# VHH binders against g5egk6r2213to2383, part 17

Target 1, 171 residues: g5egk6r2213to2383
Amino acid sequence: QRWFYKHFPMVWTGRLALKSTEAMINLHLINGSETFLNDVLGRQVTEENPRRDSVKILQRLRLDNGQVEHIYRILTNPEYACCLALSSVNNIENLKENDTNLKSHFIDYLINKKIAGISSLGEVETKFKSARVHVFAPGEIVNRYLSELATSLHDYLQNTDTRYLLIVFTN
Key: E = the ipSAE of ESMFold2; O = the ipSAE of ESMFold2 at other seeds; V2 = 0.75 times the mean of E and O plus 0.25 times the DockQ between their complexes.

## First folded at step 8 (VHH)

Design d1 (framework vhh_7sr4_2; at its last look DockQ between E and O 0.49; V2 from the best seeds 0.00; counts 0 for: pae E 2.2 > 2, unsure alone 63.5 < 65)
Fold by ESMFold2 at other seeds, look of step 8:
Structure d1 (fold): chain B 171 residues (1-171), chain A 123 residues (1-123)
Amino acid sequence: as target 1 above (171 residues)
Amino acid sequence: EVKLVESGGGLVQPGGSLRLSCAASGFTFSDYAMGWYRQTPGKQRDLVADITSGGSTKYGDSVKGRFTISRDNTKNTVYLQMNSLKPEDTAVYYCAAETVTDSSGYEYLEDYWGQGTQVTVSS
């Protein structure tokens, strides 16, 4: 736990939404460009202009038909950003409910359907750069990503009972 | 908030005509295939007509040649022109925005439905 937070501090907190369910998450940048990620999620320059508060999954990509292989090189491009998403720890009294939502309504859902969740974040008043967001539950594509680009994190996640999603921001 | 609002239903004599409209808001209308469905008591909703985001149309066999679906993406509206109406066309007609694949191969997760408008064909 102490190793993870030392190497991958939180860079964003907000809501992840799918259908009628939300979960609060923390994002930890594990690979790619922090500059790109900050451009997409917003730079907090004033209290009037905070970062984006949510990412809503409105689309899906099937993982069992070869389509993900067409985009894998885009997903691994170091000019984009790949994050690990964890349940928000700042809300300890709600942690059990939030963790249950994250597991059952996001992780298990994506695994059972064999899909990635997709969000399209539009440009807003030049405050937020646009992005396509891919949300992956643990599985083949995530294992490949982590084994190639974050081996120590991969080992860490296999040795702990930590629930997570891999969230990749691209253009 | 997604809204689909049907209008133009009513009572009409056999052989008559009606034009249904469905005004859409709360989503990117041009990304969705739009359709008209109908339902009589005790049966499932049946496809009447469907129009893709690109304008391609499909019709149920019982209405082919009599009904015409169209869309106006500048007004976020889909229409159903119903000619040569028969008593068998009596039903509640529903507008639907159906899941489509975008140019990147991604599917939208939700379909949306209107509340329906009654069409009655009798004397």
Scores: ipSAE 0.219, ipTM 0.643, lowest interface PAE 1.8, mean pLDDT 85
Fold by ESMFold2, look of step 8:
Structure d1 (fold): chain B 171 residues (1-171), chain A 123 residues (1-123)
Amino acid sequence: as target 1 above (171 residues)
Amino acid sequence: EVKLVESGGGLVQPGGSLRLSCAASGFTFSDYAMGWYRQTPGKQRDLVADITSGGSTKYGDSVKGRFTISRDNTKNTVYLQMNSLKPEDTAVYYCAAETVTDSSGYEYLEDYWGQGTQVTVSS
């Protein structure tokens, strides 16, 4: 909707991958440093400065053993970047299939396993900073994050029943 | 595509030495613990040596003091120096990139394995 895009414009589009499945996503920065995020993902200004095109989940973090409580301070650090990830409706030939993949192979998978997906993005010389990436499905940790740091967005997502992931980039 | 490619195997006399190498590609090498395992037909793969991302090592009992594992993160390569070789060291040696749980609870989704290199120690 127009309210959402007015307050949280899209800052990146690309592929989210887990095992053999991909989904196209749009990222919208909701908290933290846009400068940090751009340094990690790259600035799409010229062909000489391309963006990263994907985030691949290679690790996991269990959410049912208290470990995430130890990193919550890092996840909320305003020097890093927290994004809302939505299905990419602007660039996908088959939006239904992409939306199904995002739900089944990412959101439901993460919820059922009680895990966050983890990616490690390597540095590329002067083009991309390295980052650790946490991918969360909706749930307790995300609800706490949004209620504390993005209350209006939290209300919006609840009222619209929007399908999403929360993706946090840290150093 | 993830690849682990072993090299350096061969035929050697008892008491001899070999140096195995494992070249890694298609994943972030420095984030994985790396290991060498060996297998004779009909048996499970046995740990020979492991090295963590931070450089800590451990060894199987039968190779302690004779084998040394090392890694070069700039070349994405793990090595196994094998000294004082014995006939019972004869096996196929496999390189592995291993999932581990660190103290923070992070673990990789998958282990990766090489295709193996034959080491034969003939008395």
Scores: ipSAE 0.191, ipTM 0.608, lowest interface PAE 2.2, mean pLDDT 84
ESMFold2 (binder alone), look of step 8: mean pLDDT 77; pTM 0.759

Design d2 (framework vhh_7sr4_2; at its last look DockQ between E and O 0.28; V2 from the best seeds 0.00; counts 0 for: pae O 2.7 > 2)
Fold by ESMFold2 at other seeds, look of step 8:
Structure d2 (fold): chain B 171 residues (1-171), chain A 123 residues (1-123)
Amino acid sequence: as target 1 above (171 residues)
Amino acid sequence: EVKLVESGGGLVQPGGSLRLSCAASGFTFSDYAMGWYRQTPGKQRDLVADITSGGSTKYGDSVKGRFTISRDNTKNTVYLQMNSLKPEDTAVYYCARETVTDSSGYEHLEDYWGQGTQVTVSS
């Protein structure tokens, strides 16, 4: 929709991976520091200034034992970056498969297991800052985040039945 | 290939005892934390107990004082002694190789699990 893309520009396209499955996603910055996010991921791909091309979920954080409460303050820190991840529409041949993978192997998986997906992005010499990445499916922590920091976006996502993940980059 | 084989489950009366064993192979057993988890149909697996490579133990609140985890690094085996069993302890019990760090809540996704052994507590 024209409203969403006007307010939340796409800042990165790449692969989200979990086990043997991947999905192409677009990230849209919704809160926090664009400078921090650009330092972590890069937004332009060149031979001499490559961006990261994937985020691999290798760890998890249980959401049902109070551990996320310990880090909620970090997740909302305006020095870091919070993004909405949407299915990439740039691959029409695999559009349905990509959308199905995002729903089944990421969103539903995370919801059913009551976990967040975790990636650790190492520093790439002096070109890319290190970060810890939290991948959340819609649910209690995401509702809290959006109700505090982006209520109009929260309404938009429910009213349009948009399939998404919330991805938070911290340090 | 990592392999974990549970044994020792069965049917027991309330107040009874069982001892579960988990034989491990395919990795350097003494380098890893090990755990026992349990699951009823339709629910997530819950931590019952874990034990670090150095022998430090932790227990779920509902089993503390009744269950004891131990390990024998010479036999590549982890044990769960379950005493004073209650109907709420009825579940499939799984042995797991753990790589979690205690300084944060982050766990590795590639936990290895056994096939499980059924424990049923009924009168």
Scores: ipSAE 0.217, ipTM 0.648, lowest interface PAE 2.0, mean pLDDT 84
Fold by ESMFold2, look of step 8:
Structure d2 (fold): chain B 171 residues (1-171), chain A 123 residues (1-123)
Amino acid sequence: as target 1 above (171 residues)
Amino acid sequence: EVKLVESGGGLVQPGGSLRLSCAASGFTFSDYAMGWYRQTPGKQRDLVADITSGGSTKYGDSVKGRFTISRDNTKNTVYLQMNSLKPEDTAVYYCARETVTDSSGYEHLEDYWGQGTQVTVSS
């Protein structure tokens, strides 16, 4: 609870979208470049220049056809930004529906299809740097990564049965 | 912007032939599998033929031996030669850019479709 938020403070809140479904999520940086992440998501200095507010999954990467080496290199690259995504609690009126959408329409969908969700964030000059976004559900590759790189976080997530996605911003 | 523009449709008598063309722009054509699909009102789109980026082809059973798909990567164009046409071939024919498989394995969740061209086979 308090341990998690102390070690991994929230760095972004926004919408994750797939088809006609959205889920509100909070991102917590666990590995990689915070500078890169901020360049991709933007710095909110005024209402006129807000941060990105959404990430939409439009592509996929199959996880069951020899992609393990590629994916693990993405997860461990210090130039990228690897984040834990948790359900956002900012809107208490829709908390149950948001958590259900995250579970059924993102986590279970990605697990059952054996895919990572993929988004491409385009550059907007002076506002946002471009990135490719990889969205991973819990599974063998993610569990291996967490057990090897972030053992305390892995133990925390298992012991609390926390619903999550792993989201990596790459260039 | 990705664009797929079909042409070559029209009215033809049974036993006749048509050649459909699909001009593609806004993407690297040679990286994608391309296909032809057809649809009658109120029905789902059915595969007619597709062709991989490397030239391997597959056909629906009802058109096998009568239709030929081909591509010209220098002109960014995919073709459907339709011979021995039957009234049952009457439909709107759609060109599709199918999912892309690049060297990193990234694929679109859904195919991209053209606007379609009407083929009518009638006496």
Scores: ipSAE 0.197, ipTM 0.633, lowest interface PAE 2.3, mean pLDDT 84
ESMFold2 (binder alone), look of step 8: mean pLDDT 79; pTM 0.779
ESMFold2, look of step 10: ipSAE 0.160; ipTM 0.582
ESMFold2 (binder alone), look of step 10: mean pLDDT 79; pTM 0.776
ESMFold2 at other seeds, look of step 10: ipSAE 0.131; ipTM 0.496

Design d3 (framework vhh_7sr4_2; at its last look DockQ between E and O 0.59; V2 from the best seeds 0.00; counts 0 for: pae E 2.9 > 2, unsure alone 64.5 < 65)
Fold by ESMFold2 at other seeds, look of step 8:
Structure d3 (fold): chain B 171 residues (1-171), chain A 123 residues (1-123)
Amino acid sequence: as target 1 above (171 residues)
Amino acid sequence: EVKLVESGGGLVQPGGSLRLSCAASGFTFSDYAMGWYRQTPGKQRDLVADITSGGSTKYGDSVKGRFTISRDNTKNTVYLQMNSLKPEDTAVYYCAAETVTDSYGYEHLEDYWGQGTQVTVSS
């Protein structure tokens, strides 16, 4: 939709990985610092200084035992970055498989397990700053985040059938 | 890519000794408790021993006093010293990296398992 892309342009494209499965995604910055996000993902000013190309989920945070409350203040800090992740299509032949992978192996997996996916991105001097990455499927914590920090987007997403993840970068 | 590679299994006579090693890569080794499990055909995997990142150990009753688990976090390796071996110790031995919650509440996605190494104790 034109409203969404007008207010939340794409800021990164790359691979999201979990176990043996990958999905191509676009990130759209929803809240927080674009400068922080670019420091983490890289600034491609030359061929020798490329952006990161993937985020790998290696850990989890259980959402059904209150552990997320301990870090919610960190997740909402405006010095960090919160993004909406949508399926990225290279061409029409890849669309169905990428959408299926994102839905089945990421969104449904996280919902069924009642977890957030966690990645740790290591610092690379002069290229990438370190970050911890939280990957959330739609649900209670995402509704709380959007209700507090992105009310217009929350209303928009409640009225659409778009599949998405919320991806929060912190340090 | 997470890998756990067991080695050191083989055929020994009763009363003999073996030392199993498990080399780990593809994850932060010091964040995991490590364990050895064993399985005979038709049975569930049984805990043999485990060791926390801080060095605390647990042993199955049938191996207590005969087996010793240890780890070297600088080499990403866990060991099982097996002494006074009995025919009942015959099994496939599996290395596992066991999920633990860190101080932020993060857990690794699931336990990781090796492919196993055969230990056979017979005369």
Scores: ipSAE 0.268, ipTM 0.645, lowest interface PAE 1.6, mean pLDDT 85
Fold by ESMFold2, look of step 8:
Structure d3 (fold): chain B 171 residues (1-171), chain A 123 residues (1-123)
Amino acid sequence: as target 1 above (171 residues)
Amino acid sequence: EVKLVESGGGLVQPGGSLRLSCAASGFTFSDYAMGWYRQTPGKQRDLVADITSGGSTKYGDSVKGRFTISRDNTKNTVYLQMNSLKPEDTAVYYCAAETVTDSYGYEHLEDYWGQGTQVTVSS
């Protein structure tokens, strides 16, 4: 775990929501602009200016309709922020529930429906820049991206059987 | 959270008018088609009117010429002007945000429905 956190430090903690369920996640930036990500999620300069605390999936993108080139452009664009989302737990008591929610209600749901989850984050002047958010479960395109970008990260995720999402913030 | 809130229902005499409003939040309103539906107990929910993001409209046969749907993207609100009301228009009226796809396949997860507002035309 020291290798992973040395190379991919946590950049945000918050709630991911879909329908009536939530899961707490940590985001780890793996490619793209941390400056853009902080502009979207907010900077905590004072206690009066907190960061966004949640991302809600409201739309979907069909992945079985030949969207391969579009998805790859999203994943590889250096002006965007491509993040690995992992389960976040404030104590061990909640670990299994949060992991179960993340697996069943997000990962398995997105895989079974063959979709990416989509959120729109609205601008708030002086606080948050707007963004569109794509939420991808593991799959053929994501696995190819990870194997090409960071073989060691891809191996790490496979060898530890880590549950994850790829979450991309776009302009 | 997606939220659709209807208002403007009530009791009216035959031949009268009502204006329904639906305030929307939790999504990019200007990107969606919006609609009004109505339902009486034991009956199927029927289309009353819908309006695309670009302003194109469609009406149910029983309300053509009497009802007008419109939208105000600056207020995230869709309206239904109901004129020449008849007792058969008595129903619960629901606002809906309708599934629309683009060339990338972006669409909301499902149709979203308001809680409804009662319209009663005295018989």
Scores: ipSAE 0.112, ipTM 0.451, lowest interface PAE 2.9, mean pLDDT 84
ESMFold2 (binder alone), look of step 8: mean pLDDT 78; pTM 0.772

Design d4 (framework vhh_7sr4_2; at its last look DockQ between E and O 0.45; V2 from the best seeds 0.00; counts 0 for: unsure alone 63.9 < 65)
Fold by ESMFold2 at other seeds, look of step 11:
Structure d4 (fold): chain B 171 residues (1-171), chain A 123 residues (1-123)
Amino acid sequence: as target 1 above (171 residues)
Amino acid sequence: EVKLVESGGGLVQPGGSLRLSCAASGFYFSDYAMGWYRQTPGKQRDLVADITSGGSTKYGDSVKGRFTISRDNTKNTVYLQMNSLKPEDTAVYYCAAETVTDSSGYEHLEDYWGQGTQVTVSS
């Protein structure tokens, strides 16, 4: 618990949406550029410059059509921001519903369809840099990535049976 | 939210020209094929023209040589230049962001359509 948050502190909380379902998530930066991530999500320097509050999946990337090298390049690019997404804990009642939505409508959906979820975040002058967002469920490519780049994190997620998504912000 | 907003329709005489524009937002425009379709009452929508993410174009038989589709990826806009207009070109013209891209593997969860713009060719 404390080990994870010490090494991977939360960098954003917000809503992940697909169709009519939302789940609150916390992002933890595991690789890439924190500067880029903050430029995309907003720095909230003033009360009139708020951070982005949501990411909506409207597109997909098929993972069964020769995308392995493309995906691995996205995951390993130091100019991008690769984040672990976990359910946002609030209270017990909210936690159960939120965790169920995250599992059934995002994680299981992406796994069963063999796709990554895709979002597009538009630029807002002086507030937000634009980004394409890739949402990956656990699977072959993600497991290879974690086992090679973040072995301790990989072991932690396996040992705690933690439900997660990888969310990568690219340009 | 994906938005496609058509403009440039209107009334025009036979032999005249119009340029339709479709402003797109809410997706990474450069990865997706875009198209123009048209529909008259009581008929199905017909392909007028489409353009791939890489710029390759295709045209319906009745408009080939008269219409030109183009795109500007820096402005997230697709255009339809319509020359030598005929009364049979009268229709509602729809912009579409198509489900499958030819080269990237990225696709919309579903096709997206604009609300349409009326083109009327009459003297």
Scores: ipSAE 0.255, ipTM 0.655, lowest interface PAE 1.9, mean pLDDT 84
Fold by ESMFold2, look of step 8:
Structure d4 (fold): chain B 171 residues (1-171), chain A 123 residues (1-123)
Amino acid sequence: as target 1 above (171 residues)
Amino acid sequence: EVKLVESGGGLVQPGGSLRLSCAASGFYFSDYAMGWYRQTPGKQRDLVADITSGGSTKYGDSVKGRFTISRDNTKNTVYLQMNSLKPEDTAVYYCAAETVTDSSGYEHLEDYWGQGTQVTVSS
């Protein structure tokens, strides 16, 4: 627990949305460029330079048709950003609902459908760069990613039975 | 946000030609299938043509040989070239970003539709 937060501090808090359901999440950068991630999500300096507050899933990528191998090279590019998403604990009044929504409406949904969630974040002049966002539940491609690029984190997540999503920002 | 904007409709005589365009935004266009549909009042929307992310095309039976769908991934635009137009082609034409699976594996969770553009073939 303390090991995780020491090595992977939170870099963003916001809403993840799918259809009519939302979950508050914390992102922890695990691989890639923090500069790229901050350009996409915004730097929290002033009210005039706020961060994005949400990522909305509108598309999907089928994971059972073999096409995911094509994108793996893009997902592992160190110029982009790969994050671990965990339930946000800073909203005590909604903790039970948030945890339930994240598990059932995102993690289990993506696993059962055998898909990744896809979002497209548009550029906002002077504030945000554009990005494509891949949202993965635990599974084959995530295990491969973590085994190759974050082995100690992979072991940690297995040993603690941590509920998570892997969220990868590319352009 | 997915957005589809059609243009190029209008009034044309039988035997004439029109070219419809659909500008797309809010997703990575080159990875997704696109289509054209048409609708006459009181009827369901009918497939006119679709084109996969890889460029494979399908056509409705009544338009085969007369209409051509194409795409320009650098402009995020899909086109419908309509030749040898008939009065029966009169309809509102809609651009669609479809949920149909294709070889890329990228799909929309729901169908997305443009506002439509009127095509009228009349003498």
Scores: ipSAE 0.372, ipTM 0.730, lowest interface PAE 1.3, mean pLDDT 85
ESMFold2 (binder alone), look of step 8: mean pLDDT 77; pTM 0.758
ESMFold2 at other seeds, look of step 8: ipSAE 0.240; ipTM 0.660
ESMFold2, look of step 10: ipSAE 0.289; ipTM 0.672
ESMFold2 (binder alone), look of step 10: mean pLDDT 76; pTM 0.755
ESMFold2 at other seeds, look of step 10: ipSAE 0.238; ipTM 0.648
ESMFold2, look of step 11: ipSAE 0.298; ipTM 0.683
ESMFold2 (binder alone), look of step 11: mean pLDDT 77; pTM 0.760

Design d6 (framework vhh_7sr4_2; at its last look DockQ between E and O 0.27; V2 from the best seeds 0.00; counts 0 for: pae E 2.8 > 2, grease 26.7 > 24.2)
Fold by ESMFold2 at other seeds, look of step 8:
Structure d6 (fold): chain B 171 residues (1-171), chain A 123 residues (1-123)
Amino acid sequence: as target 1 above (171 residues)
Amino acid sequence: EVKLVESGGGLVQPGGSLRLSCAASGFYFSDYAMGWYRQTPGKQRDLVADITSGGSTKYGDSVKGRFTISRDNTKNTVYLQMNSLKPEDTAVYYCARETVTDSYGYEYLEDYWGQGTQVTVSS
């Protein structure tokens, strides 16, 4: 929708990976620093200086033991970057498979396990800054974040039943 | 690839001692927490001890005071010194690479385990 893209332009397209499953996603910055996000993901798309093309979930953070409360202030820090991740496809043939992978292998998986997905992006001097990446499915912590920091988006997502992840880049 | 190889198991009398070793390769050993787990037939694996990259240790209640975990980052090896062994300590002991521990509690989605080493405590 044009309202969503006007307020939250797409800032990155790439692969989100977990084990052997991938989904193509678009990231839309909803809070925090675009400069920080670009430092992490890369500023120039060339063969010699490409942007990162994927984020791989290798770790988890349990959400049912109170550990996420310790980091909530870091997740909301405006010097970092919080993005909404939506399904992205290049053609109609892949649309249903990509959407199904995103739902079943990422969103439902994270909800059912009561975890956030975690990636650690290593620094590459002069190219990429390091970051810790938290991948959240819709749920209590995401609802809290959106209600506090992006209320118009929160209303939009509730009214459209949009499939999404919240992806937070921190350092 | 990640590789963990346990050694030092065997048969020992009650009250005796054993030292287990776990040789690690395929990753930057000093960055990771390491642990020892054990499994008795018909039971789930239990935490015996773990040690953070910084050297902080944690023990299961049943082994505290009798077992000591340690690591040597120059040899990429983690050890379990087991003293005052009891028949209930009989199990297969597994070395594991655990999550990088910090205030956030991150854990790897896929555990990396060795093949295990048998410890039998019997007279």
Scores: ipSAE 0.204, ipTM 0.661, lowest interface PAE 2.2, mean pLDDT 84
Fold by ESMFold2, look of step 8:
Structure d6 (fold): chain B 171 residues (1-171), chain A 123 residues (1-123)
Amino acid sequence: as target 1 above (171 residues)
Amino acid sequence: EVKLVESGGGLVQPGGSLRLSCAASGFYFSDYAMGWYRQTPGKQRDLVADITSGGSTKYGDSVKGRFTISRDNTKNTVYLQMNSLKPEDTAVYYCARETVTDSYGYEYLEDYWGQGTQVTVSS
């Protein structure tokens, strides 16, 4: 769909990991600072300064006990970065497997557990700024976020039945 | 050495009940959230129920209202009461130790599992 990519070009591709499972994803910045996001993920200016290649979920935030409300203001802060994560198209042979892994091992897993996935990205001098990463499957908090900050995108995602995660980088 | 030992599984008819127990040793039980998960062959482990160190509980949608998780910190034991069992509840059930919540309210993913106990619901 040309509308989505015209308004939200890809800013990063890499692996999302949870336990023993990985899925390739593309990130599209939908709100906040591209400068902050690039400082966290790297700019790939030279072979000596590669971008981060993965985000690994090591913690969780329960969504059914009200704790996400304590951090919602930080998640919406325009000085940080909120991205939409979509399945990465590597080649036709792997496309269905990657899409199935993203759905089954990330989206459905997070929904069934009623959690957000959490990663902590450590600072690497001269390469990467540190960040806390929140990974949300579609649901109440994501609908609130999109309805407040990206209404046209929210409509697009519903009309196309797109599989996605919302990934928020903060510090 | 951390040990989690499940017991109480078995064969039961639809509509029946089972009570699972998980005896824990090798760590300070009261500091940790505990959970029950289940797995059928070829699928990932799914949350059945968990319970925080403070006693707050959460359940998977398919078991809510039928299953009850509880803990006894004096016996270092977590329990799962399973009522109104259905054939779809057939699985290996695993006890898990979950990491305590950090100062920001984030929980670490579980690192330790028991060996599991088989629950079979069939006519």
Scores: ipSAE 0.130, ipTM 0.554, lowest interface PAE 2.8, mean pLDDT 84
ESMFold2 (binder alone), look of step 8: mean pLDDT 80; pTM 0.791

